# Ledger of designs, part 30: VH-VL binders against q8ixk2r445to577

Target 1, 133 residues: q8ixk2r445to577
Amino acid sequence: FFGMLQNKGLTDYCFDYNPPDENQIVGHQVILYLCHGMGQNQFFEYTSQKEIRYNTHQPEGCIAVEAGMDTLIMHLCEETAPENQKFILQEDGSLFHEQSKKCVQAARKESSDSFVPLLRDCTNSDHQKWFFK

## First folded at step 15 (VH-VL)

Design wa1
Fold by ESMFold2, look of step 18:
Structure wa1 (fold): chain C 133 residues (1-133), chain A 120 residues (1-120), chain B 107 residues (1-107)
Amino acid sequence: as target 1 above (133 residues)
Amino acid sequence: EVTLKESGPALVKPTQTLTLTCTFSGFSLSTHGVGVGWIRQPPGKALEWLANIYWRDTKYYNPSLKNRLTISKDTSKNQVVLTMTNMDPVDTATYYCARTPYGDYYFDYWGQGTMVTVSS
Amino acid sequence: DIQMTQSPSSLSASVGDRVTITCLASQDISDFLAWYQQKPGKAPKLLIYDASNLESGVPSRFSGSGSGTDYTLTISSLQPEDFATYYCQQHDNRPLTFGGGTKVEIK
């Protein structure tokens, strides 16, 4: 799948990546932002290797979760997808991170008005359901 | 200052269609991430969610009301309109409109409510 | 659909009392729970969202706690303006559902 990765429970919110230096895309956190489809910030590809790729930019980025962390950050893609970059988009819309055994949830960033995708224990929450448009 | 106000008929006959208008100020449905929903409360009873509409025109309805509901917005007038068809005396309630932030499902500001009685 | 069961349905308390109201969801709602206060003849007012986040302008004597299916609203020291009916609402899944309410009355 390619397009905007939208959350069911936060209506019209999408994965968004806006690194402060567009020449260095690695190491920054993926956020959620209102879906707008403008520019290159909200377009991702879900690949046959179960990667979520930010490939409107070179070199291509792949979303990862580092060991012991719950935040989604950008790494460089590799020829063979590392385990920490593999997400299973299930038929019910849940986005499962197999290495950690957790699901991606739309979460409020601390006490702010900002939202991020974050790993949480899997539930049937609409906030853990995702789809491409 | 965020305000919402419901308007519409106080009395409706069975089988008629109810049309309610929510007029609001202090925010716009062209504003980042907001929506407006409708909730009703029968006299002395709990609250029941009816429908939500969001700034990009995404709409959700309570499925228990089986396509009786239609929600729409007029952003230029700061209005949201709810219609409910085939009214019945059990639909007698106070009807509220309320704002929901962030595309979410909770309500941070509510109108004062309008009582709608369905009787012959 | 997620059923929300609130208890008690009513309680009597005095100014200064600590009050605890519970809300039970029929499934895990992942802390997506709101609490509302409603006074007679008025609309509900948001107190808490995301189980424990206090809405701006709400007094700090109100707090929310819990996880999974079990949630609690606590008023640490009742004030005269706190006599009202309180509702929980899950904001986890559609359709949105409310608890039956808890009426806090003057003893």
Scores: ipSAE 0.663, ipTM 0.890, lowest interface PAE 1.7, mean pLDDT 91
Fold by OpenDDE, look of step 18:
Structure wa1 (fold): chain C 133 residues (1-133), chain A 120 residues (1-120), chain B 107 residues (1-107)
Amino acid sequence: as target 1 above (133 residues)
Amino acid sequence: EVTLKESGPALVKPTQTLTLTCTFSGFSLSTHGVGVGWIRQPPGKALEWLANIYWRDTKYYNPSLKNRLTISKDTSKNQVVLTMTNMDPVDTATYYCARTPYGDYYFDYWGQGTMVTVSS
Amino acid sequence: DIQMTQSPSSLSASVGDRVTITCLASQDISDFLAWYQQKPGKAPKLLIYDASNLESGVPSRFSGSGSGTDYTLTISSLQPEDFATYYCQQHDNRPLTFGGGTKVEIK
């Protein structure tokens, strides 16, 4: 699967990554932004290794969860996907992070009008449902 | 200043189609993330969500009424229209249009509401 | 559909009282819960969204708390203008659903 990764609950919001330096794409947080289908910052791929890849740049980035964190951070992809980069996109649309045993949920940043994907306990929330478009 | 105002007939006969128009100001449905929804409230009863429409023309309907509802927008006129077919006395209620921000599903600004009575 | 059950359906209180209203969802709604105030003949007014975020312009005596399926609206010190009907609404899953309301009356 590839394309815009869109949330079911937060209408017309998609995964978005726009690093400040295109030559240094790792280390920043993945956010949610209005789906616009323009540019490369909203194009992601779900791979057979259960990675969510930001593959519009070389070297390719893969979404990871750092220890003790509930945010999604861009790391470099590895030949063998590390455990903190493994996600399961379920048939019901839930995006499950294997290592943390949590689900990716669209959420508002505290005291902000911005939105981010965060790890939360898995529920039947539409904000935890995702689909490629 | 954000404002919304509902307009339409105060009286509808059973089996007829209700058409309501929401005219708003202080915001635009061309603005990303903005939506407008319809909510009704029978006299002395709780609120019931009907439908939402967003700036990209994304539409959502209450499944219990989906086959009877149509929501549309005219961005240039700052209007949202709701049609509801096969009206019944049980549909008698005050009908509200309201704004929903950030692609979300809560309503931060409401119209004053328009009372619609369904009676023969 | 997600059912929202408010309690109590009505209560009597005096100015200065601490008032608590509870909203129970039939399933976990992940803090996507809004509270509204409605006075007779008027449209609902948004008070809280995302369970605990106070809407701009709303007095600080209003607060929201809770998680999972259980949420609470609290008025720390009831004012004369606070006598009204309050509604909760889950804004997590479609169809959107409201509670049955809680009427706060003068004691």
Scores: ipSAE 0.914, ipTM 0.958, lowest interface PAE 0.5, mean pLDDT 96

## First folded at step 16 (VH-VL)

Design a1
Fold by OpenDDE, look of step 18:
Structure a1 (fold): chain C 133 residues (1-133), chain A 121 residues (1-121), chain B 112 residues (1-112)
Amino acid sequence: as target 1 above (133 residues)
Amino acid sequence: EVQLVQSGAEVKKPGSSVKVSCKASGGTFSRWAISWVRQAPGQGLEWMGVIIPYFGTANYAQKFQGRVTITADESTSTAYMELSSLRSEDTAVYYCAKSRYYGRGSAFDYWGQGTLVTVSS
Amino acid sequence: NFMLTQPHSVSESPGKTVTISCTRSSGSIAYHYVQWYQQRPGSAPTTVIYEDNQRPSGVPDRFSGSIDSSSNSASLTISGLKTEDEADYYCQSYDHSNKHWVFGGGTKLTVL
């Protein structure tokens, strides 16, 4: 699966990554932004290693969850996907993070009008449903 | 260091076409979006279109749809803007501008030096 | 479609603070990043603010950006105004519906 990773509940919002420095693409938070369909900062791939790759750049980035955090942060992809980079995109659209045992939910950023994907307890909310478009 | 170097000034007659080039260096061309922006004398900035070389996709402002063509050659890291059916109102400085991403956070962080295109009879 | 409206001109004395507004006609300013560009006479534009309030390397901290959701506007604030700040300033944002980049009309800043 590849393309825009769009949320069902938060209509027309997609995974979006835009690091401040194009030559330093790791260490920043993945956010949600209106889907624009032009690739780049909204182009992701779900791989056979259960990674969500930001693969429009070299080296490629992979979404990771750092210890104790509920945000999605970009790390470098590794030859063997580390545990904190493994997600299960389930048939029902839920995106499950294996290590934390939580689901990715579209949410409003604290004290902000922006939106971000956050790890939350798994529910049947459409805000936890995702699909590639 | 990223640089955008544009082709030289052009003088054109009405009804003709002009093709301006923008050669990029100092980075990974395929990672970028290259936009074209023009500025008529004493006027503001006007976005014309954008191309993402990596995807080979281009979008145009509705105003220029059908009259402008933006292309890119990844092998030479060069973007092109061709404007046809030129009118006197097309007299302007034309800039290429680089952004890292299309959409959110896509600031034009580097600009070409500009290319003056004069359309006159 | 949306428009970004800026005042045509602003002026202030050196050392003072000036603010340039950029009002979005439709859609929430809070959901779409605003950039600011400086253009000195005879030169290409340069970025002074990106993503509402971020400064590129080399831009002095006298320049700041802010967003006001209540007025659906962005503001560029220049403190400690210097003669070298005299320029045209343009705000910019992206139109997702039309896939267009939109510039404000520009503001001429004169340092008195």
Scores: ipSAE 0.021, ipTM 0.662, lowest interface PAE 5.9, mean pLDDT 91

Design a11
Fold by OpenDDE, look of step 18:
Structure a11 (fold): chain C 133 residues (1-133), chain A 121 residues (1-121), chain B 112 residues (1-112)
Amino acid sequence: as target 1 above (133 residues)
Amino acid sequence: EVQLVQSGAEVKKPGSSVKVSCKASGGTFSRWAISWVRQAPGQGLEWMGVIIPYFGTANYAQKFQGRVTITADESTSTAYMELSSLRSEDTAVYYCAKSRYYGRSHAFDYWGQGTLVTVSS
Amino acid sequence: NFMLTQPHSVSESPGKTVTISCTRSSGSIAYHYVQWYQQRPGSAPTTVIYEDNQRPSGVPDRFSGSIDSSSNSASLTISGLKTEDEADYYCQSYDHSNKHWVFGGGTKLTVL
């Protein structure tokens, strides 16, 4: 699966990555932004290694969860996907992080009008449902 | 240092076509989106279209749909804008402008020097 | 679709502060970045503000950007006005639905 990774509950919002330095793409948080359908910073790929790969840059970035965190951070992809980069995109649309055993949920960023994907306990909320478009 | 250098001024007859080039240097095309923006004499800025060389995809303003073609050659880091069926109203300075294909702002951070296209009978 | 509306012209004396507004017709200004471009006579535009309030390198701190959600507008503020600031200023944003760049009509700033 590849393309825009769009949330069902938070209508018209997609995974979005915008590093401050286009030459240093790792270490920043993945956010949600209005889907624009032009690729660019909203083009992701779900791979056979269960990675969510930021497939617009070389070397490629992969979404990771750092220890003790509930945010999605961009790391470099590795030849063998590390445990903190493994997700299961389930048939019902839920995006499950294997290591934390939590689900990715569209949420409002604290003290902000922006939105971000956060790890939360798995529910049947549409805000935890995702699809590639 | 990023630079966008455009081709020289053009004088065209109504009904003809013009093709303007924009050569980029000081960076990599694969990380950019190249837009074309024109400005008629004494008027404001008007966005025409954009190409993302990395994806090979172009989008156009509805006003110019079917009459403008934007292309890019990654091997030469050059973008092109071709406007057909020229009219006197197409007389303007045409700019290329780059933005990062990353991000949410879509800000133009570098501009070409502009190309004057004059359409007259 | 949306439009960005600017005043046609503003004027002020050197050393004073001037503000140029940019009002968005639809959609929330708070959710969409606004850029500002300066264009001096006979020259190409240059970026003076991006992402609402960020200054590119080389742009003096006399230039600042802000947004006002209540009026659904963005503002460019120039303090300590100098004669070299005389130019046309354009606000700009992006239409995600139509994948279009949208410019304001431009504002002519005259330094008296």
Scores: ipSAE 0.020, ipTM 0.670, lowest interface PAE 5.8, mean pLDDT 92

Design a12
Fold by OpenDDE, look of step 18:
Structure a12 (fold): chain C 133 residues (1-133), chain A 121 residues (1-121), chain B 112 residues (1-112)
Amino acid sequence: as target 1 above (133 residues)
Amino acid sequence: EVQLVQSGAEVKKPGSSVKVSCKASGGTFSRWAISWVRQAPGQGLEWMGVIIPYFGTANYAQKFQGRVTITADESTSTAYMELSSLRSEDTAVYYCAKSRYYGRGTAFDYWGQGTLVTVSS
Amino acid sequence: NFMLTQPHSVSESPGKTVTISCTRSSGSIAYHYVQWYQQRPGSAPTTVIYEDNQRPSGVPDRFSGSIDSSSNSASLTISGLKTEDEADYYCQSYDHSNKHWVFGGGTKLTVL
């Protein structure tokens, strides 16, 4: 699966990544932004290694969860996907992070009007449902 | 160091076409969106369209739809803007501008030096 | 569709602080990044603020950007005004519906 990774509950919002330095893409948080359908900062791929790859940059970035965190951070992809980069996009649309055993939920960023994907306990909320478009 | 170098000034007659080039260096097209922005004398900035070479997709402002064509050659890292059916109102400085991404974070962080296109009888 | 409205001109003395507003006609300013560009006479524009309040390298900290959701506007603030700051300033944002970049009308800043 590839393209825009769109949330069902938070209508018209997609995974979005825009690091401050285009030549250093790792270490920043993945956010949600209005879907624009033009690729680049909203173009992701779910791979056979259960990675969510930011597939418009070389070297490629992969979404990871750092220890003790509930945010999605961009790391470099590795030849063998590390445990903290493994997600299961389930048939019902839920995006499950294997290591934390939590689901990715669209949420409002604290003290902000912006939105971000956060790890939360898995529910049946549409804000935890995702699809590629 | 990223640089955008545009082709030289053009003088055109009404009804003709002009094609302006924008050669990029210091980076790769695969990471960029190249927009074209014009500025008539004494007027503000006007966005015309954009191309994302990586995807081979272009999008145009409605005002110029059907009259402007934006292309890119990745092998030469050059973007092109062709404007047809020229009118006197098309007299302006035309800029190419580079942005990192389409949509969010779409600041034009590098600009060409501009190309003056004069349309006169 | 939306428009960005700026004042036509502003003026202030050196050393003072000036603010240029950019009002969005529709859609929430809080959900769409605003950029600011400086254009000196005879030159191409340069970025002074991106993503509402971020400064590119080389831009002095005298330049700052802010967002006011209540007025649905963005502001460029220049403190410690210098003669070299005299220029036209443009705000910009992206129209997701039409997939267009939208510029404000520009503001001429005169340093008295």
Scores: ipSAE 0.023, ipTM 0.709, lowest interface PAE 4.2, mean pLDDT 91

Design a15
Fold by OpenDDE, look of step 18:
Structure a15 (fold): chain C 133 residues (1-133), chain A 121 residues (1-121), chain B 112 residues (1-112)
Amino acid sequence: as target 1 above (133 residues)
Amino acid sequence: EVQLVQSGAEVKKPGSSVKVSCKASGGTFSRWAISWVRQAPGQGLEWMGVIIPYFGTANYAQKFQGRVTITADESTSTAYMELSSLRSEDTAVYYCAKSRYYGRHGAFDYWGQGTLVTVSS
Amino acid sequence: NFMLTQPHSVSESPGKTVTISCTRSSGSIAYHYVQWYQQRPGSAPTTVIYEDNQRPSGVPDRFSGSIDSSSNSASLTISGLKTEDEADYYCQSYDHSNKHWVFGGGTKLTVL
């Protein structure tokens, strides 16, 4: 699966990543923004290694969850996907992070009008449903 | 260092077409979004369209839809803007501009030097 | 779609502070990043502010950007005004519905 990773509950919002430095793509938080359909900062790929890969940069970035965190942070992809980069995109649309045993949920950023994907306890909320478009 | 170098000034007759080039260097051309912006004499900046070479996708301002064609050649890192059915109102300096991404993070961080296109009978 | 409205001109003496506004006609200003470009006579535009309040390398800290959600406007503030700051300034933002970039009408800043 590849393309825009769109949320069902938060209609018209997609995974979005834009590092401040074009040459340093890691270490920043993945956010949600209105889907624009033109690729680039909203182009992701779900791989056979269960990675969510930022597929517009070389070397490629992969979404990771750092220890003790509930945010999605961009790391470099590795030849063998580390445990903190493994997600299961389930048939029901839920995006499950294997290591934390939590689901990715579209949420409002605290004290902000922005939205971000956060790890939360798995529910049947549409805000935890995702699909590639 | 990123640079955008545009083709030279053009003088055209009404009804003709003009094609301006924008050659990029100093980075990964394919990963950029290249926009074209024009400025009529004494007027403001007007966005015309954009292309993302990597995806081969282009989009145009409604005002120019059907009359403008933006293309890109990745092998030469060159973007092109062709405007047809020229009229006197198309007399302007035409700029190419580079942005890292398409969308809300699409700030134009580098600009070409501009190409003057004069349309006169 | 939306429009960005700027004052046609502003003027101020050297050393003073000037503010240029950019009002968005529809959609939330807080939702969509605003950029500011400086254009000196006979030159191509250059970026002075991006993503509301970020300053590119080489742009002095006299330049700052802000957002006011209540008025749905962005502002470019130039402190310690210098003669070299005399230029046209344009705000810009993105229209997701049309996938277009939109420029304001531009503001001519005159340093008295």
Scores: ipSAE 0.016, ipTM 0.660, lowest interface PAE 6.1, mean pLDDT 92

Design a16
Fold by OpenDDE, look of step 18:
Order: C-alpha cells, then sequence, then structure tokens
Structure a16 (fold): chain C 133 residues (1-133), chain A 121 residues (1-121), chain B 112 residues (1-112)
C-alpha cells in the first residue's frame, strides 16, 4: 500500500511529514494535515516489513515510536526494520504499533489547533481508522 | 548552496510562444517542487504553476490552464515554463522558485533571478 | 479558494516598529502556514518568514511573524526599522483545495 495515509474520523486529514531541513529528515514529528494529493510530504508506503516508509527522499525515512513516547517520529529506515518501526495495518483500518501495543489515533495537538497521530489504547473509533488513498 | 539560474530576456510578438528555463544546482532536484511566478510591471506576484520532477506531475493555476506547460528534466536539473498564445498582458518578469513540498510548509526558499518577457507588436 | 488581503502601503520612520497584515478570506489561518517575502526594487523576492513565525538564517530578528485566529490574519512585524527595509512585502499560503499557491497583493513599505 502506498500514497496518502488518510484518517477516517478526522475527515480529509492525512499523514504529513515536512522537516525543517530537507537534508535532515529524521528526528521530527509526523503530523496530520489536509490531504492535498500531490505526493511529497504526504506520500507514504506500508511495506512488507511492516514499516510506514516516507518514500520520497534518500535515505528513506521510516516512522518510529521512541521509548516512552506516544508520538510518531521519523527515523531512518534500516535494512531490517527495528521493533519500534513495526506497524500492523489491519483489515478494519486500525493501525497497530506492535511494540507499544497501542493504536495510532488522529488527535489534536496539545494546546494547538494542529492535529497529530498519537498512540492510544485501541478502540473502535474512526479516528483510529486509516486507509491509503 | 542552492541556486536557480534562469534563461535570458525574451521579446515576443502576440500569438507566439515563449519557453523559459530554470537550471537548479546545489541540491537534489528530485526532492523539490519548482514553481513559476510572474510579476507584471508595477504589479504583484502571481503563481502560475508547479512541477515536482520526482513524480513528473505538474499543476497549473486555473488562469493559465491550457496555455502554460511546465516540464522538468531531471538529468539536467532544469525546469521549463512554456507560455503560448502570448498577449501584451503577459509582459512580465517570470521567476522560478524552489520549495521543498506541496502544502503546509511550501515556502519558496530560493528564487531564480527572473526572466523578462516582453510581448509587443 | 481564498484570497490574502494586504494593505497597499505602510510607512514609518527609522527605528520604529511597523506591522503588515495579511487577512485570509476563507479557511482558518491557524491551519495553513503563511510565508512572507521581501522584494526590493529590481530584485527577486526573498523569504523573510516561513511557517508563520520562522525566520530563515540571515534574516535579522527584527523581523517576526505572527497569526491571529480571531481576525483570521497573519502579521509581519519589523522592529527597529531601517532604510534597507524599504521594499514590497508579500504574504503567501497554500490552497489545498485547488492545489495552488496564493499570494497577497503586496504591501509597499516606505521608510520615511
Amino acid sequence: as target 1 above (133 residues)
Amino acid sequence: EVQLVQSGAEVKKPGSSVKVSCKASGGTFSRWAISWVRQAPGQGLEWMGVIIPYFGTANYAQKFQGRVTITADESTSTAYMELSSLRSEDTAVYYCAKSRYYGRTSAFDYWGQGTLVTVSS
Amino acid sequence: NFMLTQPHSVSESPGKTVTISCTRSSGSIAYHYVQWYQQRPGSAPTTVIYEDNQRPSGVPDRFSGSIDSSSNSASLTISGLKTEDEADYYCQSYDHSNKHWVFGGGTKLTVL
């Protein structure tokens, strides 16, 4: 699966990654932004290694969850996907992070009008449903 | 250091076409979006269209749809803007501008020096 | 679609502070980053603010950007105004619906 990773509950919002430095693509948080369908910062791929890969730059980035965190941070992809980069995109649309045992949920950023994907306890909320478009 | 170098000034007759080039250096061309922005004498900035070389996709302002064609050659890191059916109102300085992405943080961080296109009988 | 509206001109004396507004006609200013460009006579535009309030390297800290959700506007503030700041200033934002970049009409800043 590849393309825009769109949330069902938060209508018209997609995974979005746009680091301040285009030459340093790691270490920043993945956010949600209005889906624009033009690729680049909203182009992701779900791989056979269970990665969510930011597949527009070299070296390629992969979404990771750092220890103790509930945010999605961009790391470099590795030849063998580390445990903190493994997600299960389930048939029902839920995006499950294997290591934390939590689901990715579209949420409002604290004290902000922005939106971000956060790890939360898995529910049947549409805000935890995702699809590639 | 990123640089955008545009082709030289053009003088054209009404009804003709002009093709302006924008050669990029100092970075990864495929990572960028190249927009074209024009400015008529004494007027403001007007966005015309954009291309992402990596995807080979171009998008145009509705005003110029059907009359403008934006292309890119990754092998030479050069973007092109062709405007057809030229009118006197198309007389302007045409800029290419580089941005990283579409959308939220699509700032034009680097600009070409501009290309004056004069349309006159 | 939307428009960005700027005042046609502003003027102020050296050393003073000037603010240029940029009002978005539709859609929330809080959800869409605004950029500001400076254009001196006979020159290409240069970026002075990006992502509402971020300043590129080389741009003095006299330049700052802000947004006001209540008025759905962005503002460029220039403190300690210098003669060299005399230029046209343009705000800009992205239209996701049309996949277009939108510029404000520009503001001519005159340093008295």
Scores: ipSAE 0.020, ipTM 0.654, lowest interface PAE 5.4, mean pLDDT 91

